# Ledger of designs, part 3: VHH binders against Protein Aster-A (GRAMD1A)

Target 1, 172 residues: Protein Aster-A (GRAMD1A), of Homo sapiens (Human) (q96cp6r367to538)
Amino acid sequence: SGRLLINSVFHVGAERLQQMLFSDSPFLQGFLQQCKFTDVTLSPWSGDSKCHQRRVLTYTIPISNPLGPKSASVVETQTLFRRGPQAGGCVVDSEVLTQGIPYQDYFYTAHRYCILGLARNKARLRVSSEIRYRKQPWSLVKSLIEKNSWSGIEDYFHHLERELAKAEKLSL

## First folded at step 1 (VHH)

Design l07 (framework vhh_lunsekimig_d3)
Fold by ESMFold2-Fast, scan of step 1:
Structure l07 (fold): chain B 172 residues (1-172), chain A 121 residues (1-121)
Amino acid sequence: as target 1 above (172 residues)
Amino acid sequence: EVQLVESGGGVVQPGGSLRLSCAASGSTFSDYELYWYRQAAGIERELIASITSGGYTNYVDSVKGRFTISRDNSENTMYLQMNSLRAEDTGLYYCAAVPEYDFLTGEFDSWGQGTLVTVSS
């Protein structure tokens, strides 16, 4: 029940891939800057278990809209799951709440990142996304939400996959 | 869905070796993450070893260097080679499988029946 956006193998170990994506890494900082995200704040990971951690990101995103606002604020909650301390990967669930856009009370977006170690220097990243509705929109409104949200999600993850591939080559 | 059948358990002296097998039947064996769990009497099941579809392995500290998990996708079989066995390795050993797409958050699709390993002189 989600759309698959990334399902690729990288010549980077699972722990390093996790660090690149889910810490305050140079990779993440550079990627968000390329996306023109501003006012970025990352909370530390916290939780009573090493296998279940949570953090919150806040940031401002640009909006390409000729007749509307040029930016919106985002609160993204990430939850990290690991089956056990000895698991060779992790899952991160993100919930993305955007304020300053039309119909903001109707929906939010969710992403699942799955990192699976294949070898010490090789891992698979799988990312799937979905749009979740808090209120049922009329068909015209739903079409606008779907069109704009999927466009943004696809652009973001295509850009991420490209940057990961570049980082992979530089680490060789 | 996959069905799992364990074999290879038995009684062995301290310092001995034993190889456990877990035979799987069903489609897409190569798409499953595979696990060995151990349960001692009166204690909850403990994850001791795992192997991903790509062959990446992980072990709990107490068995590192002594146990080796492996898989043979052509035979639909997973193995646990146990060397330098200790009294504390005694327990029921279960194999478990979960599809790669939900390997960290999903419930196990399949558990084996368990095979008993007793380390005693």
Scores: ipSAE 0.013, ipTM 0.262, lowest interface PAE 7.5, mean pLDDT 83

Design l08 (framework vhh_lunsekimig_d3)
Fold by ESMFold2-Fast, scan of step 1:
Structure l08 (fold): chain B 172 residues (1-172), chain A 120 residues (1-120)
Amino acid sequence: as target 1 above (172 residues)
Amino acid sequence: EVQLVESGGGVVQPGGSLRLSCAASGFTFSSYALYWYRQAAGIERELIASIGSDSYTNYVDSVKGRFTISRDNSENTMYLQMNSLRAEDTGLYYCAKGYLRSSPWLTDYWGQGTLVTVSS
């Protein structure tokens, strides 16, 4: 059901990597622009403690279909967990709901980001994803959801990993 | 202009066979995934078979072993061979062009449909 998409070491510290990915950073702004996402909004992080926070992102993704919608809207909810305020890393769970596509009521996608600090300027990023079903699809619909969703997810995270590697190199 | 034209529908008795054709024009046929959908009265349109640009095929469970989807890129035509037909196979059959290689949620063109009736 799930897949490991990124499991790489970057020569940036865990706190910096977290800020690049999970704040309104120049890196995140540039990455989403490269993906051609529009109407991007990021809520502030909020929650009961700094070790358990939640935010919501909304954005529009392009669809190149001349007879259907030209775009779909996305609501992504991110939950941040830390073991403590001085922990060398964090976990972020992301749930992605896409609206304006066929079969939208059947599924959503979930991602887990794990950042582990290894040294002052060195951290591991691990990203795994899964497709979660709200309704039981029959076998052909499930196969088509899986094939289309994994293609998109793998392309997104491969692109992210590549851009992180470029940002790392330019920071040297 | 993209055009998809179905043919081959008709009336058959249970256990009979029909071959549907979908003649395509206005796009590079070999580059796109193609689909057969069916719609029974009062029921939403259902995807029953797909064929990718690489000729990889998929079927809904209710037609596996009975229906065969194929394509002839030299003739710009897709086929659905239907064997061992059942009353529940009755409906309008549509061919459809995918927007991407194998992306049923991004279908950009449909044919007009051809009626298949299975009755005794």
Scores: ipSAE 0.000, ipTM 0.131, lowest interface PAE 16.0, mean pLDDT 81

Design l09 (framework vhh_lunsekimig_d3)
Fold by ESMFold2-Fast, scan of step 1:
Structure l09 (fold): chain B 172 residues (1-172), chain A 118 residues (1-118)
Amino acid sequence: as target 1 above (172 residues)
Amino acid sequence: EVQLVESGGGVVQPGGSLRLSCAASGFTFSEYWLYWYRQAAGIERELIASITSGDSTNYVDSVKGRFTISRDNSENTMYLQMNSLRAEDTGLYYCAAETYFGLSYDVWGQGTLVTVSS
């Protein structure tokens, strides 16, 4: 019930790729603006070590449904893990709770980002996502949740992959 | 049940060549991104070469042009062809595999020793 969304090598070092995706970077701010996300706030990273930290993002996303609300609010919790003291890369687990949508109490989405350093200026980004259920929906309701959620998730990560490829070319 | 086994290491003179093999059992290579790591005495493992499921390859600068990574999905085996070997290439060589969603851990081999000395 999960899906692999990104599995690509970029001509960007692992530390720079992590900074682009997981700090308050110009890249991240520009990307979220392109997605039409508004009211974006990022908490600082905090935790018991430099290798295990958490932050919370809040933002408003547009909804394309013509009969419902035009937007929904999101709370995204990110947990960052480093593999070891000199490991090139990181793992970030993201849990995304969306409010203002039908069946919001039934599910949330989870993403795992894996960054692996391949060379000084090359890294692989792998992103996997899944829909997690708090309550078991009827088959028709589950089909609606999955169709809408996967559409949004796939659009988001395909757009992210394209923007990373563009940023990569500009670094030449 | 899932296992990687390296072979092909040995002792060679500077300028020599070796071909390392990494054989998988319990899973099929075709869906995996595959890696060669190297560990010199007293130093942490470093990633030296990778090959994607689509056969794109990448190398650290110190081995680029000298080493070639490849795979044979029909034999469920990955290779590292090492040419123009240098003393600094001495170390334990490990293969590793990462896979699609649902196969969620790195699979590592036990390593094969390469010694470059006169």
Scores: ipSAE 0.000, ipTM 0.157, lowest interface PAE 14.2, mean pLDDT 80

Design l10 (framework vhh_lunsekimig_d3)
Fold by ESMFold2-Fast, scan of step 1:
Order: C-alpha cells, then structure tokens, then sequence
Structure l10 (fold): chain B 172 residues (1-172), chain A 122 residues (1-122)
C-alpha cells in the first residue's frame, strides 16, 4: 500500500524549501487555506538536537460526504532529521491520525518527505506515503479505506507540487 | 563529508560464505535507506538488497534466501551476509545511500562507496 507521490526538482534551495514546507511560512499557511483546512495549530520544533526535532500539527479537514460528517479532525506528528546543522537537506516523517471518519480505528497514514540540495538554488523533493493498519479489515472495508485514503493523499500532494512549481517561478 | 567504505570481500569457493560491511560517516545513519549493488565486468550495476530506516528488507530473486542485509545504527554500519555463494555472485559490491523506497522505480542515488571485490571460483 505504499506510493511515491512527488519526485521532482525545484529551483529553490534546500534550506528555503525546508522553510516553506516545515515552518510557519506564508507558503504553508496559504497552501493549507487553499485546501480549506481550518483550526490550524503548529507546535514549535523541539528535540535533543537541531538534527532530530519533532512537532505536532492539529487541524480540521473538509470531507466530501453528502450523507455524513463534512469535516474531520487531524493530529499530525512530524519528526525531522538532518545530517548536521548546515546540511543541505532533511527527512521529515509524518504520521497522520484522523478522527471523524468511518473505520478511523483501523488505520492511519504516514508520509516521508526527503529534501536533497543539488545546487545553491536547486533541490529535489521526494514524497512517499503509505496506509498503516492497526486492525486488519476484511476485503470490502479495506478496499473502501484504500480508495478514499489514496484519493485524498494524491489530491493533497498533487496540489502541493503545483503550488511549489508556482512558488519557484517567483524565486527565479 | 559523506563517506561510505565497503570491506569484507575476498576469494571463496562455491558454497562458501562472506560477510560484507559498509562503514558510513558524515551523516545521520539511522534515518537513511541503504542499498547493496553488484557489478560484474561489462554489466550494469544491479540492486541486490535494500534495508530502509525502519529495518524492512528487500532482495532480488537470485539472492533471496542466501543473502541477508542488516544494519547497526549504533555502529553506523550496514552488513551483507552472503551464504551459499555461486560463481555468478562474482563482482564488485557497492553500498549506497539514498531515499529510494520503491524497488520497481529508477532513482538517482546520492552516494556510492568504492566497492569491495568478491570472487567465487573453484
């Protein structure tokens, strides 16, 4: 159930790309508003070293559901790893727990972001995702979880990639 | 500076065993996916084994059941235990660091070692 969602080079340096995606940046705020996320809170990064940090995001997402809840609450935990304080890149692992959806006790989603600096104003971003199961659903339930979860994940990262492409044009 | 150094290669008889090591420095070892590649004379490098940051492993069919990849995050070292060696296993063995998560995709790898030679001959 794992998938590669983004594997692209952007004309934005690794440090700037990390700032855009993993700080309280204008880019991130604008992107989340475009996704119609509400009640967004971001904890500060904290950890034993600058090379191993953690933060928690909470937010409300819209759900396209004519017969049920139209929103769900999310808690996302992000762990950031770097080679050193001046490293030209990082890895961020996200675990996304959603409440207010069918079968919420069965699964959660995970994302890995890899940023690698290629030049002063050029970086590669790779994003992969997977659905992780706490309980094994029977086949029809699993099919519904996978169909709905992948649709949402793919829409989110496709939208992110488009917005990053727009932002890089402003940096040239 | 990121550095990967392979060791443990040598000459063995068919059916023999070798343990390769890849010593890493200059980066936070535990967070990276790591790979063993093999290259025979005149052949393109081929991925033979991978281990991700969580310890999950994958192998090419020709080595599955004979080779075991492992990692020791406290020692910043990755290993390849090679058992039941065959003449076709002869080649230069390289370790690599990358963010490759899908074995069926072609990806660029960040760093390679210099390689360690394994020769299987009777």
Amino acid sequence: as target 1 above (172 residues)
Amino acid sequence: EVQLVESGGGVVQPGGSLRLSCAASGFTFSIYDLYWYRQAAGIERELIASINSGGSTNYVDSVKGRFTISRDNSENTMYLQMNSLRAEDTGLYYCARGDFEYLLEDYYFDYWGQGTLVTVSS
Scores: ipSAE 0.000, ipTM 0.149, lowest interface PAE 10.6, mean pLDDT 81

Design q01 (framework vhh_7aqx_2)
Fold by ESMFold2-Fast, scan of step 1:
Structure q01 (fold): chain B 172 residues (1-172), chain A 123 residues (1-123)
Amino acid sequence: as target 1 above (172 residues)
Amino acid sequence: QVQLQESGGGLVQAGGSLRLSCTTSGFTFSDYAFSWFRQAPGEEREFVGAISWSGGSTDYADSVKGRFTISRDNAKNTFYLQMNSLKTEDTAVYYCAADLGEYFWSDYEYDYWGQGTQVTVSS
């Protein structure tokens, strides 16, 4: 099962919010730097249609573990969907593969971002996440995966929500 | 006034089939994505299946994949869950849900929900 991580209205239009989150924007660059992500590389968006695009992000994340790896490598694939000719927002699916952590072959994480335009300068952002399994872990391994993964996911999106609120305030 | 109303539930024997319907009113049906969720007694509500606003993509929980099919009929403002090869473990109250734009995998704050229809699978 998944979790709802962000469900908030921002005083930023849907197109601007999309640009902040899903382009090589100053906001995104600053946010990833605050998260202490390194070796960040963003591919350009590509696809046959403006309503269906894909890109790949690669980066290194820090891990605070005295007895384990201190960093891990991430490959994140994002797929962007827009409604027909009149987009009132977008949906972005993100699949996150992490290498350099225990049980990395068992699972990956998925996020769905939904931006819905409410007014010219107002949009709702909803983010849901799910842990997906490639191999069936036994109960102790599953508990460890879920405890660590949800902790990281929740920290990331709570931090993102705070930074979006700050950016919103500056644009008022 | 927005309404979602389930129908088609009931008692069926293991190995049988049921088709659930969710009839909607009060919004522009073609703009919405639709999902089915279920809840067994004492359990959390779980995702069953979803269909996009365009009808071009569908998604299913692993436990029902290959047995259940979701579909929509824009002319009738109705969407369906065809349930085949039913198991006793499928016994639950089934809820239909609608979200403007796109569906999500987890139980979250959908725009609209039905009141639920009971499905009981016996052996």
Scores: ipSAE 0.014, ipTM 0.235, lowest interface PAE 7.7, mean pLDDT 84

Design q02 (framework vhh_7aqx_2)
Fold by ESMFold2-Fast, scan of step 1:
Structure q02 (fold): chain B 172 residues (1-172), chain A 123 residues (1-123)
Amino acid sequence: as target 1 above (172 residues)
Amino acid sequence: QVQLQESGGGLVQAGGSLRLSCTTSGRTFSSYAFSWFRQAPGEEREFVGAITWSGDSTDYADSVKGRFTISRDNAKNTFYLQMNSLKTEDTAVYYCAAEPYGLFEYTSEYDYWGQGTQVTVSS
């Protein structure tokens, strides 16, 4: 049920790519604004500064559905694990809890970001996602959840990949 | 924990070929992506190529595209780097690396490295 969404090399070093995606960076601010996310708040990272940190993001997302809710509230928890010194980069696990959508109590979404340093100014980003069920939906409800969730997830990460490619060119 | 063992390094003439092997033990081979890196004396460790756990996707550094090929043999828990048309600038210690590629693998270690194998290309 999981899917690979990004598996690309960027001409940006691992540390800079991490800062672009996982700090309160101009890149992240601009990207979320392009996604039309509103009421965005980012907590500071906290925890073991060596290899384990956690933060919480809250925001409102638009829903492009002619019937039903026009927006939903999201709480996203990110856990950051650093790679060893030789490899550079990190792993970030994201759990996304959405409220204000049909069947919200059945599921949440999870993403794993893997950044691997390849050279001083080159890194690979892989992103995979999964829909996780708190309780088992029957087949029609599951089909609806899967269709709508994957559509949104795929659009988000395709857009992210394109924006990273554009930012990469500005760094060259 | 995954352990990696490289083999196949050695001395070759420019224009020659070598095949490096990396054998894995420990965690499930098929749940990992496998990469080759290299490091020449006085230089930074650099990416060479990678293959996903499914084998469906490969990626290569621009300097080796068309000359190097990565493959895997899941039955032998081994992946390979076939190096053709070798150049003197390919001289380096070659390292294999593994990382969880699958969804949401939780480990205390995120990258596993082999000990390295020396490749020397003479003119």
Scores: ipSAE 0.005, ipTM 0.209, lowest interface PAE 10.7, mean pLDDT 79

Design q03 (framework vhh_7aqx_2)
Fold by ESMFold2-Fast, scan of step 1:
Structure q03 (fold): chain B 172 residues (1-172), chain A 123 residues (1-123)
Amino acid sequence: as target 1 above (172 residues)
Amino acid sequence: QVQLQESGGGLVQAGGSLRLSCTTSGFTFDDYAFSWFRQAPGEEREFVGAISGSGGYTDYADSVKGRFTISRDNAKNTFYLQMNSLKTEDTAVYYCAARYEDLLGSFDEYDYWGQGTQVTVSS
């Protein structure tokens, strides 16, 4: 099942918010560095220039388990759909495959980002996430996957929302 | 500027009919799903009906099923609520709302709201 993680208005135009989140922007570079992500590689956006584009991100994330793996590798595929010209903004679907964690072959995570322009310098960002299963785990394994995945997802998007709020204030 | 503007409200006797309209501007109409909500004095705002942006899917509150019909006219950037067999308990301020289609979003997330139009049903 899904969860709503961000549903906030920022005093930043939709086009700028999209550039901050979905280009190789100083904001994105700084945010990923704050998260301690390493080996970050972004493919160029490619696809239908009218409304659909795709890119792949690869990076290494730290794991805070003192007795287990210290890092994991991530492949994130993003698909971008542009909104109509009057509304401004976009929808980005993200699928995140993590390697180097327990039960990695059972699941992946998916996120939907919705940016809607409200005024020239004002936009709403809505982010929803869900855990998708390739194999059906029994209840104890599912509980472990859900606990660890939601903790990570919630921390990531809470941190993102906080950094966007800071960037908003600096641009005022 | 984005705007949603209700019209068609007013006073009607029980058993009568009204058609509410919501005219929209400032966004691409066909990218949005539309809903009607209402709020009676001293009560919470409640869902009335919805229409999808594609495929023509509609949904209604149980209290209005069979009496109310939601529809859209993409050429006019307008959507409607046809209200038949009106009852005194249908008296409320009616609001139109618009949301971008989002399969992972919350039911109650709406991007734009109208200002409301009063419907009064007398006995």
Scores: ipSAE 0.000, ipTM 0.177, lowest interface PAE 11.1, mean pLDDT 82

Design q04 (framework vhh_7aqx_2)
Fold by ESMFold2-Fast, scan of step 1:
Structure q04 (fold): chain B 172 residues (1-172), chain A 121 residues (1-121)
Amino acid sequence: as target 1 above (172 residues)
Amino acid sequence: QVQLQESGGGLVQAGGSLRLSCTTSGLTFSDYDFSWFRQAPGEEREFVGAISWSGGSTDYADSVKGRFTISRDNAKNTFYLQMNSLKTEDTAVYYCAATPFYKSGLYLDYWGQGTQVTVSS
């Protein structure tokens, strides 16, 4: 019950694409700036092997509720898996938890990124997402959560795909 | 600076009607879903109704379905809750909210101050 958001081939190698998306790269920094995320922190990757790594991102989005908090905070946990240390690609699972929004205790979002090397300077990126529920909301609340979450997810990954295509053109 | 302001609340007899308005400023009105919530004394805020950014979809709480209608006017940056066949159980402070479509599954809510609706028998 997920959605496929990106399934595109880019003329950059799998290692470079991974570096752009999953390091503290100029590409990632610029993309998050375009998204207007503030207070962005990225932990280093850590884990018991290069094939199984984890990191945490935190960032802030603004709220203008006059009776409530001024901002919402996000904690995004990313887990990276490779088949082997020289594998031409990786899988990254991302869990996104938001605080400071209505019904925050009911749900979170999850993304799976799959990078597959096709040639030395060519890779496919596949991204799928789903909304996961901690508690089952009433159908009306669920409709509101799903509508808003999917619209946000679609916008984010459409923007990402566009920026990757632009970066690809400049790096060729 | 984003602001949502409710108006149209007041005292009404059971079986009567009221129309609430929420006027917005500081946001791109056409990019937002809008909703109404209400809160009776000592209770949690509960969902009442919502309208999509396109106006093509609406949702309502079962307790108000068939009696309340949500609508939006993009030219006026205002959205509405038409409340018909009011019951004493509808007595509450009514809040409007705006939810943008945000990236990576995030959403951001802006809230109004609330407007009192009192339904007398």
Scores: ipSAE 0.000, ipTM 0.112, lowest interface PAE 16.7, mean pLDDT 81

Design q05 (framework vhh_7aqx_2)
Fold by ESMFold2-Fast, scan of step 1:
Structure q05 (fold): chain B 172 residues (1-172), chain A 123 residues (1-123)
Amino acid sequence: as target 1 above (172 residues)
Amino acid sequence: QVQLQESGGGLVQAGGSLRLSCTTSGRTFSEYAFSWFRQAPGEEREFVGAISSSGDYTDYADSVKGRFTISRDNAKNTFYLQMNSLKTEDTAVYYCAADYIWGETSLEFYDYWGQGTQVTVSS
């Protein structure tokens, strides 16, 4: 049920790549704007936990469904696992809850980002995603959920990978 | 970050059993998914089995399904491969590996590997 969406090396150091993706960076702001996300809010990373840091993003996404609303609201919770100083990278788990779509109570999506430093100005980014079910849908409903969710997830991460490649060229 | 160390390899007769252990050093054992791979002489390294970070999900190569069982013990920072009904074609160096992404069979996705432990199954 999981898919690997990005597994690429970028000529950007691990700390810089983390900053681009997981801070309130110009890169992230521009990327979300290109995706036409609106009403974007990012909480600061919380140091309240003993074992990890957490933040919450809220935003509105466009829907190209000819029936019903033209947008949906999203709450995305990110948990950051910092690697040691020698590894120079991090892991971020993201849980995405969407309201305003059919069968919203049945599922949510989860993403895992892994950044690994390879050199001072070189890092690997791996991203995998899965659809997690709170209720077991019938086969036709499951097919609809999976078709629509994977389409959106794949488009998002292909777009992200392309924009990272562009940013890499500009920084070189 | 984790370091991995295999143990439990050795010589076994066909039809016998062996249990491999992989002990990790590091404080983030519960955050990792773990896998076993093996490499026969002159062959490419191949996937054997995997266990998710929660321990709720396991996956196995078709060649070992029903004979091998993977498990983990978070209190001991150790995970295991129980090998039953061993065949001569199971002879290989067995490697443990850790990743944050569960069930990946492609070895290029793993940055943390053990040194390997030899399993020899005699006829």
Scores: ipSAE 0.000, ipTM 0.254, lowest interface PAE 10.4, mean pLDDT 82

Design q06 (framework vhh_7aqx_2)
Fold by ESMFold2-Fast, scan of step 1:
Structure q06 (fold): chain B 172 residues (1-172), chain A 123 residues (1-123)
Amino acid sequence: as target 1 above (172 residues)
Amino acid sequence: QVQLQESGGGLVQAGGSLRLSCTTSGFTFSSYDFSWFRQAPGEEREFVGAIRWSGGSTDYADSVKGRFTISRDNAKNTFYLQMNSLKTEDTAVYYCAAGEVYTVSYETGYDYWGQGTQVTVSS
């Protein structure tokens, strides 16, 4: 069901880390470009309070598929919850719907980002993911969905962690 | 240092109710997410419900949604599982868990665990 993909401390404060990951930041723009994401659009954050906001991202991702299309369209919905002022940090829940892949109507992926401030210029980031099913696939189909989805998810977050580590060194 | 202690388990007839409590110490209660897991005889441990540090966000397993309610009391360093309309299938050892950061169903994402309390639902 779920996997823990990032569980690391960065020498970047919680507010800055949040800005890097969840605003239209130079870091995010550069990272998505390195991932070869195209047609990227980010809606503004909106909500009835600063502690509960939502936004939608849309983009095109490359896929490695010898028998099928080489790209797919993604709609990602992010919901942001701010932690109390004493703790610092936030939680972001992300739902990722992909179109243009086999069995697209069967599943989507979900990510949870947790940022906890530890010091002025130090924060912990935990990221976990899970595959959620809308329709029950056959055993063989489920195995294919999970193999391909986890491969992509793991690649994405390993790449993100490496880029955050690079950004951390530049900010020190 | 950190302690989680369950209470409130016992024997109850189907259709009845029980309230489980988890009293905690050794960490800043208000900054932690809390959950309940359960393990039936001969089965794997499964997620039951969770409440986030903010208190306003809860998640439940489909099998208990509408029957169980998780809540927290920051002043008492305690969180609860109110179990209504109990079924024989709810018989299990119930564990409370605390994590600073976790996924709702990812057991190893929780940092601290209680010892477990037995709930037995008879027909």
Scores: ipSAE 0.000, ipTM 0.207, lowest interface PAE 10.9, mean pLDDT 83

Design q07 (framework vhh_7aqx_2)
Fold by ESMFold2-Fast, scan of step 1:
Structure q07 (fold): chain B 172 residues (1-172), chain A 123 residues (1-123)
Amino acid sequence: as target 1 above (172 residues)
Amino acid sequence: QVQLQESGGGLVQAGGSLRLSCTTSGFTLDYYAFSWFRQAPGEEREFVGAISSSGGSTDYADSVKGRFTISRDNAKNTFYLQMNSLKTEDTAVYYCAAEDFGLPYWTDEYDYWGQGTQVTVSS
């Protein structure tokens, strides 16, 4: 039920890569704009521990369905974990709830981002995703959910990987 | 520094149950994610199930969903795999693995591994 979507080394340090992806960075703002996300709002990171911080993102995504709604609302909750003292990097878990699509109460999507520092200016980014079910859908409904969700998830992360590759060359 | 030791394997009849334990030493479980993998003779090691460091998220291979449950007990420095409705194809050496905010569940690139415990399911 899960898929590995990014598993790449970038010539960018782990701290810089984390800032690009998980702060209100110019990179993140530009990427979301390229995805045509609108009404983007990011809460600040909050928590009582360096090892457990949370934030909420809300935004509107376009839907390319001629027979259905043209947009949907998303609430994404991200939890940031710090790696142990011996390793640079972090893990971010993301839960994505979408409203305004068929069968919205049946499922949500989850992503795990793992950043591992390899050298001062070199880090590996690994991203995996899965579809999680709150209610068991019928086989035909499940097939529809899986087809549409994976298409969107794969497009998003392949686009992200390409933009990160471009940004590493322009930033350095 | 972290050491993992599996226990609870053995011989069981199809349809039966077993609970595997993985005891850790050297560190507390509070900031580690834990997974179970298995390897049948002549096959590659495959993912079975995982539990996040907070315990708030679990994940399972499709072949074991609804039959296996992973849990943790931080006070005992132990995590478990409860295996119900066992099938002959569940026969394998089972390994526990730990990661410090580590890698995705379906990778075997973990920080620490146990030695393995044999599970044999007979008809």
Scores: ipSAE 0.000, ipTM 0.156, lowest interface PAE 10.8, mean pLDDT 80

Design q08 (framework vhh_7aqx_2)
Fold by ESMFold2-Fast, scan of step 1:
Structure q08 (fold): chain B 172 residues (1-172), chain A 120 residues (1-120)
Amino acid sequence: as target 1 above (172 residues)
Amino acid sequence: QVQLQESGGGLVQAGGSLRLSCTTSGRTFSDYYFSWFRQAPGEEREFVGAITWGGDSTDYADSVKGRFTISRDNAKNTFYLQMNSLKTEDTAVYYCAKRLFSTYGYLDVWGQGTQVTVSS
C-alpha cells in the first residue's frame, strides 16, 4: 500500500538535513513558496520528551480547475522520533489531511521520513508514503483517488529531492 | 469552460423504461470518468453508476444493478443512462457528473439535473 519516494544520500550532515526539513528554515520556506503554498503556519515542536515531539503545519495549496475551488486547505501533523545517541538522525511521521476537495473525508496521506547520518557531512534521506482510507470508496472513485494522489505525492517528493540536491551543492 | 447538460427525464409508469443523456461542451485529457447520481426529495444525493472515458469499465449501485446500464458515445461527447424495469423508488432528480484531475486533487463538474417520476 506504500511507495518509496526518496532514497538518496546527500552531502549534508544529518542534523543540518533535519533542520532544513523540520524547522522554520530558509530551505523549507523557499521550497513551499516554489510549490506556491500560501497561508503557511508552523506550530512549535512540543512533546512529553526529547524522543517524542509533535507539530502542526497548516497551509493552502493551489488547485488548477476551470470550475470550483481554486485552492484547498491542508492540515499536516508531524511526529518526530529521535534516534539514540549512538546514531545521528531521526524519523518523522506526517499525516496530511486536505479540505476542499471531493471525497476529502474518505482518505488522507501519510509519509515517513528517515534520516540516517553516514558521516559528518553526509546523510541518507528515505521517504515512503501511503494513502489511508477512512471510508471505502467504490471502485472507480478509489482508482481516481489513487491515481491523482500518487501523482501529486510523486511530484512533491521528486521536486523536494531536486531542491535538496541543489542545496547541497551550494553548501560546498 | 466545460458544461454538462442532461436530457431525457420525464414521467413513466412502473415497469417502464427511460434513457437519460448527458452532453459535454468540452473535453480534456484529465477526464477519467462520467457518473450519474440521483436525489429523491428529502434525501442526500446518492451514486447510481459510472463509466470510464474509454468505456472499458462500469460500476453501479446495488439498488440499480441489472436494471440500469451506463454507456457512452465519445464521438458525440455524450453519455447515457438506460433505465429499465423502473420502480416508484427510482423517482428522483438525476444528475450527471464528470471527474477532472487537478494538481494535488480532483474536481467533479455537475449538470443541472433532470426529473424522473415513476408512477404506479
Scores: ipSAE 0.000, ipTM 0.158, lowest interface PAE 14.8, mean pLDDT 79

